# Designs tried in a protein design chat: VH-VL binders against q8ixk2r445to577. Part 6

Target 1, 133 residues: q8ixk2r445to577
Amino acid sequence: FFGMLQNKGLTDYCFDYNPPDENQIVGHQVILYLCHGMGQNQFFEYTSQKEIRYNTHQPEGCIAVEAGMDTLIMHLCEETAPENQKFILQEDGSLFHEQSKKCVQAARKESSDSFVPLLRDCTNSDHQKWFFK

## First folded at step 3 (VH-VL)

Design ca6
Fold by OpenDDE, look of step 5:
Structure ca6 (fold): chain C 133 residues (1-133), chain A 120 residues (1-120), chain B 112 residues (1-112)
Amino acid sequence: as target 1 above (133 residues)
Amino acid sequence: QVQLVQSGAEVKKPGASVKVSCKASGYTFTDYYMHWVRQAPGQGLEWMGYINPNSGYTKYHQNFKDRVTMTRDTSISTAYMELSRLRSDDTAVYYCARTGYRYGTAFDIWGQGTTVTVSS
Amino acid sequence: DIVMSQSPSSLSASVGDRVTITCKSSQSLLYSSNNKNYLAWYQQKPGKSPKLLIYWASTRESGVPDRFSGSGSGTDFTLTISSLQPEDFATYYCQQYYSYPTFGQGTKLEIK
């Protein structure tokens, strides 16, 4: 699956990654932004290795969840996908993080008008449903 | 054997376009990025951009983004690089080279190079 | 762009000599999560395509003689040829692939 990763509940919002330096793409948080389909910031891939790749950069980035965190952070992909980078995009649209046993949910950032994907207990909320467009 | 075979030498006038092909064999074409690197006579190596043969996504160096187009035909495992509005300083050997698909590695396989000469 | 600077631009040596080429990057090429340096070395002979010698800063590509070695970490890297052979006279390039690829300007190794 390629393209924009859009949330069902938070209508018209997509995964977005815009690092401040294109030569340093690791360590920053993935956010949600209005789906616009322009540029490289909203192009992702769900792979057979259960990765969510930011494949508009070389080397490719892969979304990871660091220990004790609930945010999605960009790492570099590796030959063997590490456990903290493995996700299951299920048929019902839920995006399940295998290591934490939690689901990715579209959420409002605290004290902000911005939105971010966060790990939360899995529910049947449309805010936890995702699809590629 | 794994190899990249490029099209033959080109001679062009300023303002024209050139399209170089690079055919891959001996491996799964869509499992590796295809990059293009050029080398002017007596000069170093200059990265131009890459294409992901699987997705078709391309990234061009800013110096070329308005003049270069990279494409691929997966049915024949062939990558193409087209450079338009040619200038004399585009005279160079153009290489295709592959890198790892998943995480990006060094250029382990190179084409033999295509000489492009731009002269009036 | 990450700038790669090689030193020297050229050098003359004799067969049997120990040769050292240095490469410096404008930013660190070390990825903390896997502790790897995204740095490669290439050899290019006249009229030929570049040939990969070293990747991950210190890993020899298959078929590369033991006399070639890479070392360094972060922003400072070195290619060493322990005992120069006649076939080693060529131009050498360092290249980073921590981000979009960039090359050093090259080091031409000539016969003294």
Scores: ipSAE 0.731, ipTM 0.905, lowest interface PAE 0.8, mean pLDDT 94

Design cb1
Fold by OpenDDE, look of step 5:
Structure cb1 (fold): chain C 133 residues (1-133), chain A 119 residues (1-119), chain B 112 residues (1-112)
Amino acid sequence: as target 1 above (133 residues)
Amino acid sequence: QVQLVQSGAEVKKPGASVKVSCKASGYTFTDYYMHWVRQAPGQGLEWMGYINPNSGYTKYHQNFQDRVTMTRDTSISTAYMELSRLRSDDTAVYYCARSKYYGSGFDYWGQGTTVTVSS
Amino acid sequence: DIVMSQSPSSLSASVGDRVTITCKSSQSLLYSSNNKNYLAWYQQKPGKSPKLLIYWASTRESGVPDRFSGSGSGTDFTLTISSLQPEDFATYYCQQYYSYPTFGQGTKLEIK
């Protein structure tokens, strides 16, 4: 699966990554932005190694969850996917993070009008449902 | 064995376009990124861009972004690089090169395609 | 772009010599998460395609002789040929792949 990773509940919002420096793409937070299908900021791939790759850079970036955090941060992909980079995109659309045992939910960023994907306890909310478009 | 076989030498006029092919064999074509690198006579190596053969996603160096198009045909494990609006300083040997998994070094290279641009 | 600067641009040596080529990057190539340096070395002979020698700054590609070694970390890297052989006279390039790939300008190793 590849393309825009769109949320079902937060209609017309997709995973978005736009690092300030293309020579330093790691360490920044993945956000949600209106799906526009333009540019490179919204192109992701779900791999057989259970990674969510940011496929606009070589080496590729992979979404990770750092210890004690609930945000999705870009790391570099590795030959052997580390535990904090493993996700399961289930048939029902839920995006499950194996290490934390939580689900990715579209949420409003604190003190902001913007939105971000955050790890939350798994529910049947459409805000925790995702699909590639 | 992994092999990358490129198309033959090209001679073009300024303003024309050239399309170079790179046929891959000996491995799963869609599992590895294909890069294009050129080398002007007596000069160094210049990265032009890459394509993900699985998705078709491309990234071009800004110096070529408005003139280069990279494509692939997965049915025949072939990558293509088209460069338009050719000028004399585009004269070079053009290489396709496979990068190792996760984008480390380029472990296999095509034999190179000489493109000569002259009036 | 990350700029790669090699030194020297050219050098002459004799068979059996110890040869050192250096490469400096405009920014660190060390990734803190896996502690790897995203740096490769290539050998290119006239009329031939480049050949991968070293990746991750110090790992030899399969089939590369032991006399080739890579070292360094961060922004300063070195390719060493412990005892130069006749077939080693060529042009050598460093490459970073921490970001979109860029190459050093090359080092031509000639016979003295």
Scores: ipSAE 0.023, ipTM 0.705, lowest interface PAE 5.2, mean pLDDT 92
Fold by ESMFold2-Fast, scan of step 7:
Structure cb1 (fold): chain C 133 residues (1-133), chain A 119 residues (1-119), chain B 112 residues (1-112)
Amino acid sequence: as target 1 above (133 residues)
Amino acid sequence: QVQLVQSGAEVKKPGASVKVSCKASGYTFTDYYMHWVRQAPGQGLEWMGYINPNSGYTKYHQNFQDRVTMTRDTSISTAYMELSRLRSDDTAVYYCARSKYYGSGFDYWGQGTTVTVSS
Amino acid sequence: DIVMSQSPSSLSASVGDRVTITCKSSQSLLYSSNNKNYLAWYQQKPGKSPKLLIYWASTRESGVPDRFSGSGSGTDFTLTISSLQPEDFATYYCQQYYSYPTFGQGTKLEIK
């Protein structure tokens, strides 16, 4: 699978990587933004290694969760995907982070009107269901 | 102008610990990974690990996992590498180096810190 | 770890010579998704830190003279200096970043 990774509950929003510094895109938080259908910041690939790759820039980034955190950040992809970069996209659309045993949920960012994907206890909420568009 | 300035030379006895610092300037410290690479006298380069200064996340090479700790202080744009239980074969020049985005190569290096381990 | 092998370990040359240094990886450094080779070349002068010369196997770092060029793909890579200058006598290292970084053993370029 590849394309825009859209939320079922927050229907107008897609995974988006739009860091503050355009010359450095590794190490910043993944956000949710209005789906625009033109790729670029919203184009991701789900790989056989269970990675969510950002390949609109080079080198390719891989979404990761750092120990003790609930935010998704961009790391450099590795030859063999480490456990913190593995997400299981389930048939019901749940995106399960195996290492933490939690699911990715669309949530409001602290103190703002913007949205971000965060790790939360797994539920059947549509805010935890994702699909490639 | 990007600069990485490291702490001065250290002489340690076997079994001691050493902590090397690397102060960054001329760029946003939290936007680049900081790596540590060492070089024993007359030998090649050996990668030890990296830290993400933004999150504090670390990844260490298998050979150093049980003895190395990498930290940073974002208020002073400084990264640290502590190596414990020193042996004579840890005698080397220790470098900090910034990983280059878009190329992943190490585009800026500190001047190096000589660590000598002897009785 | 991906093993990097450099040849030769040392090379003697004169100013004006064309010199070639080779680097071989134990596995392909070509990433099919972006068609890039995850390989860099460094120059290290005695008592100094390494300096990045080439990244993505063939892209020259800003400020590096055009007499330096990188080529190759997959497992076999070459650094070429088209007309050696006095300041080029140094040790050269290749490095892969396809996985956790590993370096070649180095090639010492000496005056003939």
Scores: ipSAE 0.007, ipTM 0.557, lowest interface PAE 13.4, mean pLDDT 85

Design cb11
Fold by OpenDDE, second read of step 4:
Structure cb11 (fold): chain C 133 residues (1-133), chain A 119 residues (1-119), chain B 112 residues (1-112)
Amino acid sequence: as target 1 above (133 residues)
Amino acid sequence: QVQLVQSGAEVKKPGASVKVSCKASGYTFTDYYMHWVRQAPGQGLEWMGYINPNSGYTKYHQNFQDRVTMTRDTSISTAYMELSRLRSDDTAVYYCARSKYYGSGFDYWGQGTTVTVSS
Amino acid sequence: DIVMSQSPSSLSASVGDRVTITCKSSQSVLYSSNNKNYLAWYQQKPGKSPKLLIYWASTRESGVPDRFSGSGSGTDFTLTISSLQPEDFATYYCQQYYSYPTFGQGTKLEIK
């Protein structure tokens, strides 16, 4: 699966990554932004290694969850996907992070008008449902 | 054995387009990036861009953004690079080369395709 | 773009000599999470395509003779040929792939 990764509950919002420096793409947080399908900021790929790749960089970036965090951070992909980069996109649309045992939820950023994907306890909320568009 | 076999030499007029092919064999075509690198006579190596054969996603160097188009046909494990609005300084040997998605250098290269642009 | 600068641009040496080529990147190509340097070395002979020699700064590609070695980290890297053989006279390039790939300008190794 590849393309825009769109949330069901937060209508018309997609995974978005726009690092400030093209030569320094790791370490920044993945956010949610209106799905526009333009440029390279919203193109992601779900791989057989259970990675969510940011397929716009050489080498590719892979979304990771750092220890003790609930945010999604961009790391470089590796030959063997590390445990903190493994996600399961389930048939019901839930995006499950294997290491934390939590689900990715669309949420409003604290004290902001912006939105971000965050790890939360798994529920049946549409804000935890995702699909590739 | 891994092989990248490119199409033959091309001679073009300024303003024309050229499309070079690169047929891969001996490995899973969709498991590796395909890069294009050119080398003008007596000069160094210049990266033009890459395509992810699995998704078809491309990234071009800004110097070629408006003139280059990279495509692939997975059914025949072939990558294509088309360069339009040719000018004399596009005269070069054009190479295809593979790499892993996670980056590990370019371990296999095509034999190169000479493109000559002259009036 | 990350700029790669090689030194020297050319050098002459004899069979059996120890040769060192250096490469400097405009920014670090070391990835802190896996502690790998995204740096490669290539050999190119006239009329031929480049050949990968070293990747991850110090890992020798399969089939590459032991006399070739890579070292360095961060922004400063070195390719060493411990004892030159006749077939080693060629042009050598460094490359970073930490970001979108860029090459050094090349080092031409000629016979003295």
Scores: ipSAE 0.041, ipTM 0.732, lowest interface PAE 4.3, mean pLDDT 92

Design cb15
Fold by OpenDDE, second read of step 4:
Structure cb15 (fold): chain C 133 residues (1-133), chain A 120 residues (1-120), chain B 112 residues (1-112)
Amino acid sequence: as target 1 above (133 residues)
Amino acid sequence: QVQLVQSGAEVKKPGASVKVSCKASGYTFTDYYMHWVRQAPGQGLEWMGYINPNSGYTKYHQNFQDRVTMTRDTSISTAYMELSRLRSDDTAVYYCARFNTHGRVPLDYWGQGTTVTVSS
Amino acid sequence: DIVMSQSPSSLSASVGDRVTITCKSSQSLLYSRNNKNYLAWYQQKPGKSPKLLIYWASTRESGVPDRFSGSGSGTDFTLTISSLQPEDFATYYCQQYYSYPTFGQGTKLEIK
């Protein structure tokens, strides 16, 4: 699966990554932005290693959750996917982070009008449903 | 065994276009990016860009952004590099080379190279 | 772009000599999460395609003789040939793949 990763509940919002330096793509937070499908910012891939790749760049980036955090941060992908980079995209559309045992939820960023994907307790909310488009 | 076999030498006039092919075998074509690197006579290696054969996504060096087009045909495991509006300084050997995913092993296999000569 | 600078641009040596080639990058090629340096070395002989020698700064590609070794970290890297053999006279390139690939200008190793 690859393309735009769109949220069901937060209509027309997709995973978005726009690093300030293309020669340093790691360490920044993945956000949600209106789905536009232009450029590399909204192109992701779900792999057999359970990674969510930012595969418009090489070396590829992989979304990770750092210890004690609930935000999605870009790391470089590795030969063997680390535990903090493993997600399960389930049939019901839920995106499950294996290490934290939480689900990825579209949420409003604190003190902002912007949106971000955050780890939250798994629910049946459409804000925790995702699909590739 | 892994092999990258490129098309034969080309002689072109200035302003023309050239399309070089690179047929891959011995591995899963879509599991590796295909990079293109050229080398002018007596000069170093110059990266031109790459294509992700799985998605078709391409990234070009800015020096070639408006003149190069990289494509692939997954059904025959073949990558293509087309360079348009050729000029004399485009005379070079053009290489395809595979690059492992996740930035692991870099350009471990190369094509034999395709000599492109641009002369009036 | 990450700029790669090799030194020297050329050198002459004899069979049996120890040779070192240096490569410097304009920014660190070390990824802190896996502690790996995204640096490769290639050998190219006249009329032939480049051949991968070293990756991850110090890992030899399969089939590469152990007289070839890579070292360094961050921004400074070295390729060492412990005892030159006749077949080692060629041009060598360093290459970073921390980002979109860039090559050093090359080092031509000639017979003295």
Scores: ipSAE 0.678, ipTM 0.907, lowest interface PAE 0.9, mean pLDDT 95

Design cb16
Fold by OpenDDE, look of step 5:
Structure cb16 (fold): chain C 133 residues (1-133), chain A 120 residues (1-120), chain B 112 residues (1-112)
Amino acid sequence: as target 1 above (133 residues)
Amino acid sequence: QVQLVQSGAEVKKPGASVKVSCKASGYTFTDYYMHWVRQAPGQGLEWMGYINPNSGYTKYHQNFKDRVTMTRDTSISTAYMELSRLRSDDTAVYYCARFNTYGRVPLDYWGQGTTVTVSS
Amino acid sequence: DIVMSQSPSSLSASVGDRVTITCKSSQSLLYSSNNKNYLAWYQQKPGKSPKLLIYWASTRESGVPDRFSGSGSGTDFTLTISSLQPEDFATYYCQQYYSYPTFGQGTKLEIK
């Protein structure tokens, strides 16, 4: 699956990654932004290795969840996907993080008008459902 | 064995376009990026861009983004690089080279190069 | 772009000599998560395509003689040929692949 990773509940919002320096793409948080399909910052891939790749960079970035965190952070992809980079995009649209046993949920950032994907206990909320467009 | 075989030498006039092909064999075409690098006579290596043969996504160096188009035909494991509005300083040897999609090993196999001469 | 600077641009040496080429990057090529440096070295002979020698700053590509070695970390790297052989006279390039690839300007190794 390729393209924009869009949330069902938070209508018209997609995964977005726009690092301040294109030569340093690791370590920043993935956010949600209005789906626009322009530029490089909303193009992702779900791979057979269970990675969510940021395919607009070489080497490719892969979304990871660091220990004790609930935010999605960009790392570099590796030949063998680390456990913290493995996700399951399920048939119902839920995006399940294998290591934490939690689901990715579209959420409002605290004290902000912005939105971010966060790990939360899995529910049947449309805010936890995602699809590629 | 891994092989990258490029199309033959080209002679073009300024303002014309050139399309170079690179046929891959001996490996899974979609598992590696295809990069394009050129080298002007007596000069160093210059990265032009890459294509992900799996997704078709391309990234071009800003020096070329308005003139270069990279494509691929997965059915014949062939990558293409088209450069338009040619000028004399585009005279160079153009290489295709594969890059692991996981970024482990960089450009480990190269095509033999395609000489493009731009002259009035 | 990450700028790669090699030194020297050219040098002359004799068979059997120890040769060192340096490469500096405008930013660190070290990835903290895997502790690897995204730096490669290539050899190119006249009329031929570049050949990969070293990647991860110090890992030799298959078939590369052990007289070639890479070292360094962060922003400073070196390629060393411990005992120069006749077939080693060529142009050498460093390349970073931490981001979109960029090459050093090259080092031409000539016979003295």
Scores: ipSAE 0.773, ipTM 0.922, lowest interface PAE 0.8, mean pLDDT 95

Design cb17
Fold by OpenDDE, look of step 5:
Structure cb17 (fold): chain C 133 residues (1-133), chain A 120 residues (1-120), chain B 112 residues (1-112)
Amino acid sequence: as target 1 above (133 residues)
Amino acid sequence: QVQLVQSGAEVKKPGASVKVSCKASGYTFTDYYMHWVRQAPGQGLEWMGYINPNSGYTKYHQNFKDRVTMTRDTSISTAYMELSRLRSDDTAVYYCARFNKHGSVPLDYWGQGTTVTVSS
Amino acid sequence: DIVMSQSPSSLSASVGDRVTITCKSSQSLLYSSNNKNYLAWYQQKPGKSPKLLIYWASTRESGVPDRFSGSGSGTDFTLTISSLQPEDFATYYCQQYYSYPTFGQGTKLEIK
């Protein structure tokens, strides 16, 4: 699957990654932004190795969850996908993080009008449903 | 064995376009990125951009983004690089080279190079 | 772009000599998560395509003789040829692949 990763509940919002420096793409948080389909910030790939790749950069970045965190952070992809980079995009649209046993949920950033994907206990909320467009 | 075989030498006039092909064999074409690098006579290596043969996504160096187009035909495992509005300083050997999608190994296999000469 | 600077631009040496080429990057090429440096070395002979020698700063590509070694971390890297052989006279390039590839200007190794 390729393209914009859009949330069902938070209508018209997609995964977005815009590092401050294209030569330093690791260590920053993935956010949600209005789906615009322009540029490189909203193009992702879900791979057979259960990675969510930011494949508009070389080498490619892979979304990871660091220990004790609930945010999605960009790491570099590796030959063997580490456990913290493995996600299951299920048929019902839920995006399940295998290591934490939690689901990715569209959420409002604290004290902000911005939105971010966060790990939360899995529910049947549309805010935890995602699809590629 | 892995091989990248490029098209033959080209002679072009200024303002024209050139399209170089790179046929891959000996590996799964869509599992590796294809990069393009050129080298002017007596000069160093200059990265032009790359294509993901699986998705077709391309990234070009800013110096070429308005003139270069990279494409691929997965049915024949062939990558293409087209450079338009040629000028004399585009005279160079153009290389295709594969790049591991995980970045574990960089440009491990190269084409033999295609000489492009731009002269009036 | 990450700028790669090699030193020297050219050097002359004799067979059997120990040769050292330096490469500096404008920013660190070390990835903290895997502790690897995204730095490669290439050899190019006249009329031929570049050949990968070293990647991950110090890992030899298959078939590369033991006399070639890479070292360094962060922003400073070195390619060493312990005992120069006749077939080693060529141009050498460092390349970073921490981001979109950039090459050093090259080091031409000539016979003295």
Scores: ipSAE 0.670, ipTM 0.900, lowest interface PAE 0.9, mean pLDDT 95

Design cb19
Fold by OpenDDE, look of step 5:
Structure cb19 (fold): chain C 133 residues (1-133), chain A 120 residues (1-120), chain B 112 residues (1-112)
Amino acid sequence: as target 1 above (133 residues)
Amino acid sequence: QVQLVQSGAEVKKPGASVKVSCKASGYTFTDYYMHWVRQAPGQGLEWMGYINPNSGYTKYHQNFKDRVTMTRDTSISTAYMELSRLRSDDTAVYYCARFNTHGRVPFDYWGQGTTVTVSS
Amino acid sequence: DIVMSQSPSSLSASVGDRVTITCKSSQSLLYSSNNKNYLAWYQQKPGKSPKLLIYWASTRESGVPDRFSGSGSGTDFTLTISSLQPEDFATYYCQQYYSYPTFGQGTKLEIK
């Protein structure tokens, strides 16, 4: 699966990554933004290695969750996907992070009008449902 | 054995277009990016862009994005690079080179190169 | 673009000599997570395609003689040929693949 990764509950919002420097894509937070399908910042791929790749860069970036954090951060993909980069996109649309055993949820950033994907306890909320478009 | 075999030499007039092919064999075509690099006579290597044969996603260097189109035919494991509105300074040897996914070993195999000559 | 600068642009040497080529990047090529440098070295002979020699700054590609070695980290890298052989006279390029690929301008190694 590849394309825009859209949230079901937070209607019309998609995974978005727009680093300030295209030559330095590591270490910044993945956010949610209105789905527009333009440019490179909303193109992702879910792979058989359970990675969520940022497919618009060479080398490709892979979303990771660092220890003790609940935010999704861009790392570089590796030959063998590290444990903190493994996700399961389930049939019900839930996006499960294997290492933390939590689900990715669309959430409002504190004291902001912005939205971000965050790790939360898994629920049946549509804000934890995702699909590729 | 891994091989990248490119199409033959081209001679073009200014303003014309050229399409170079690169046929891959000996490996899974969709598991590697295909990059294109050119080299003007007596000059260094210049990266033009790449295509992900699996998704078809392309990224072009800004110097070429308005004139270059990279495509692929997965059924015959072939990548294509088309350059339009040719100028004399486009005269160069054009290479295809594979690149591992996940940022592994870069450009471990290259095509033999395709000479493109642009002259009036 | 990440700018790669090689030094020298050209040099003359004799068979048996020790040769050092330097490459500098405009930004760090070190990835902190895996502690690897995304830097490669290539050899190109006239009329031939470039040949990969070194990747990850210091790992030799299969079949490359051990007289070739790469070192460095961050922004400063070096290719060393411990004892030049006749077949080593060629042009050498450094290349970063931390981001979209860019090459150094090349170093032409000629026989003295």
Scores: ipSAE 0.658, ipTM 0.896, lowest interface PAE 0.9, mean pLDDT 94

Design cb4
Fold by OpenDDE, look of step 5:
Structure cb4 (fold): chain C 133 residues (1-133), chain A 119 residues (1-119), chain B 112 residues (1-112)
Amino acid sequence: as target 1 above (133 residues)
Amino acid sequence: QVQLVQSGAEVKKPGASVKVSCKASGYTFTDYYMHWVRQAPGQGLEWMGYINPNSGYTKYHQNFQDRVTMTRDTSISTAYMELSRLRSDDTAVYYCARSKYYGSGFDYWGQGTTVTVSS
Amino acid sequence: DIVMSQSPSSLSASVGDRVTITCKSSQSLLYSSNNKNYLAWYQQKPGKSPKLLIYWASTRESGVPDRFSGSGSGTDFTLTISSLQPEDFATYYCQQYYRYPTFGQGTKLEIK
């Protein structure tokens, strides 16, 4: 699967990555933004290694969850996907993070009008449902 | 001015553990990654891993993953590297070094800590 | 891991000489998105910590003399000292940070 990764509950919002420093594309947080389908910022791939890959450019970026955190951070992809970069995109649209045993949920950023994907306990909420478009 | 000050030299027996500290000053400790690099006598540089002082997240080189533990105390801007089950080939100078991103050059280094492992 | 290979392992030179050290990576260090090479050069003197000289393959770190320059792209890189000074005799290392960091084996620059 590839393309825009869109949330079902938070209508018209997609995974978005736009690091402030163009010279370093890793280490920043993945956010949610209105789906626009332009550029590389909203292009993601779900791979056979259970990675969520940012784009096809090298070095490749893969979404990771750092220990003790609930945010999605861009890391470099590795030859063998590390445990903290493994996700299961299930048939019902839920995005499950294997290591944390939590699901990715569209949520409002603290003290902001913006939105971010966060790890939360798995529920049947449409805010935890995702699909590629 | 940016400074990284490491703990003193250590002498250990095989099978023991060593914990080296690295105190940072002159900058915001949590804004930079802290790496650990070692150098055996007369040899080159070997990257061991890094810690994100803000989150505590660590990444270790596979050669050390089962023996190394990197931690930090943000209240005193200090990073720690513990290496267990020491053997003679662990004898080396151990450096802490900072980088702005986990994938960037190391612009400041500690003075190094000599660890000697001998029976 | 990306393997970094330096050449030569050692060399002798005199003050005033032009010195060239090469570094080759097992894969390209050029990032297509920003067209930068994830390559650094370090200088290390006996009993001292490494010192960053060059990053992004060709950008000098602050305070580094103009006689030091880095060049190259992709898999082949060069550190050049245009006119060797007495304080430049040391060991030099290349480093890639395209993936998790790895260093070259080092080049020891000695007085002839």
Scores: ipSAE 0.017, ipTM 0.651, lowest interface PAE 7.6, mean pLDDT 92

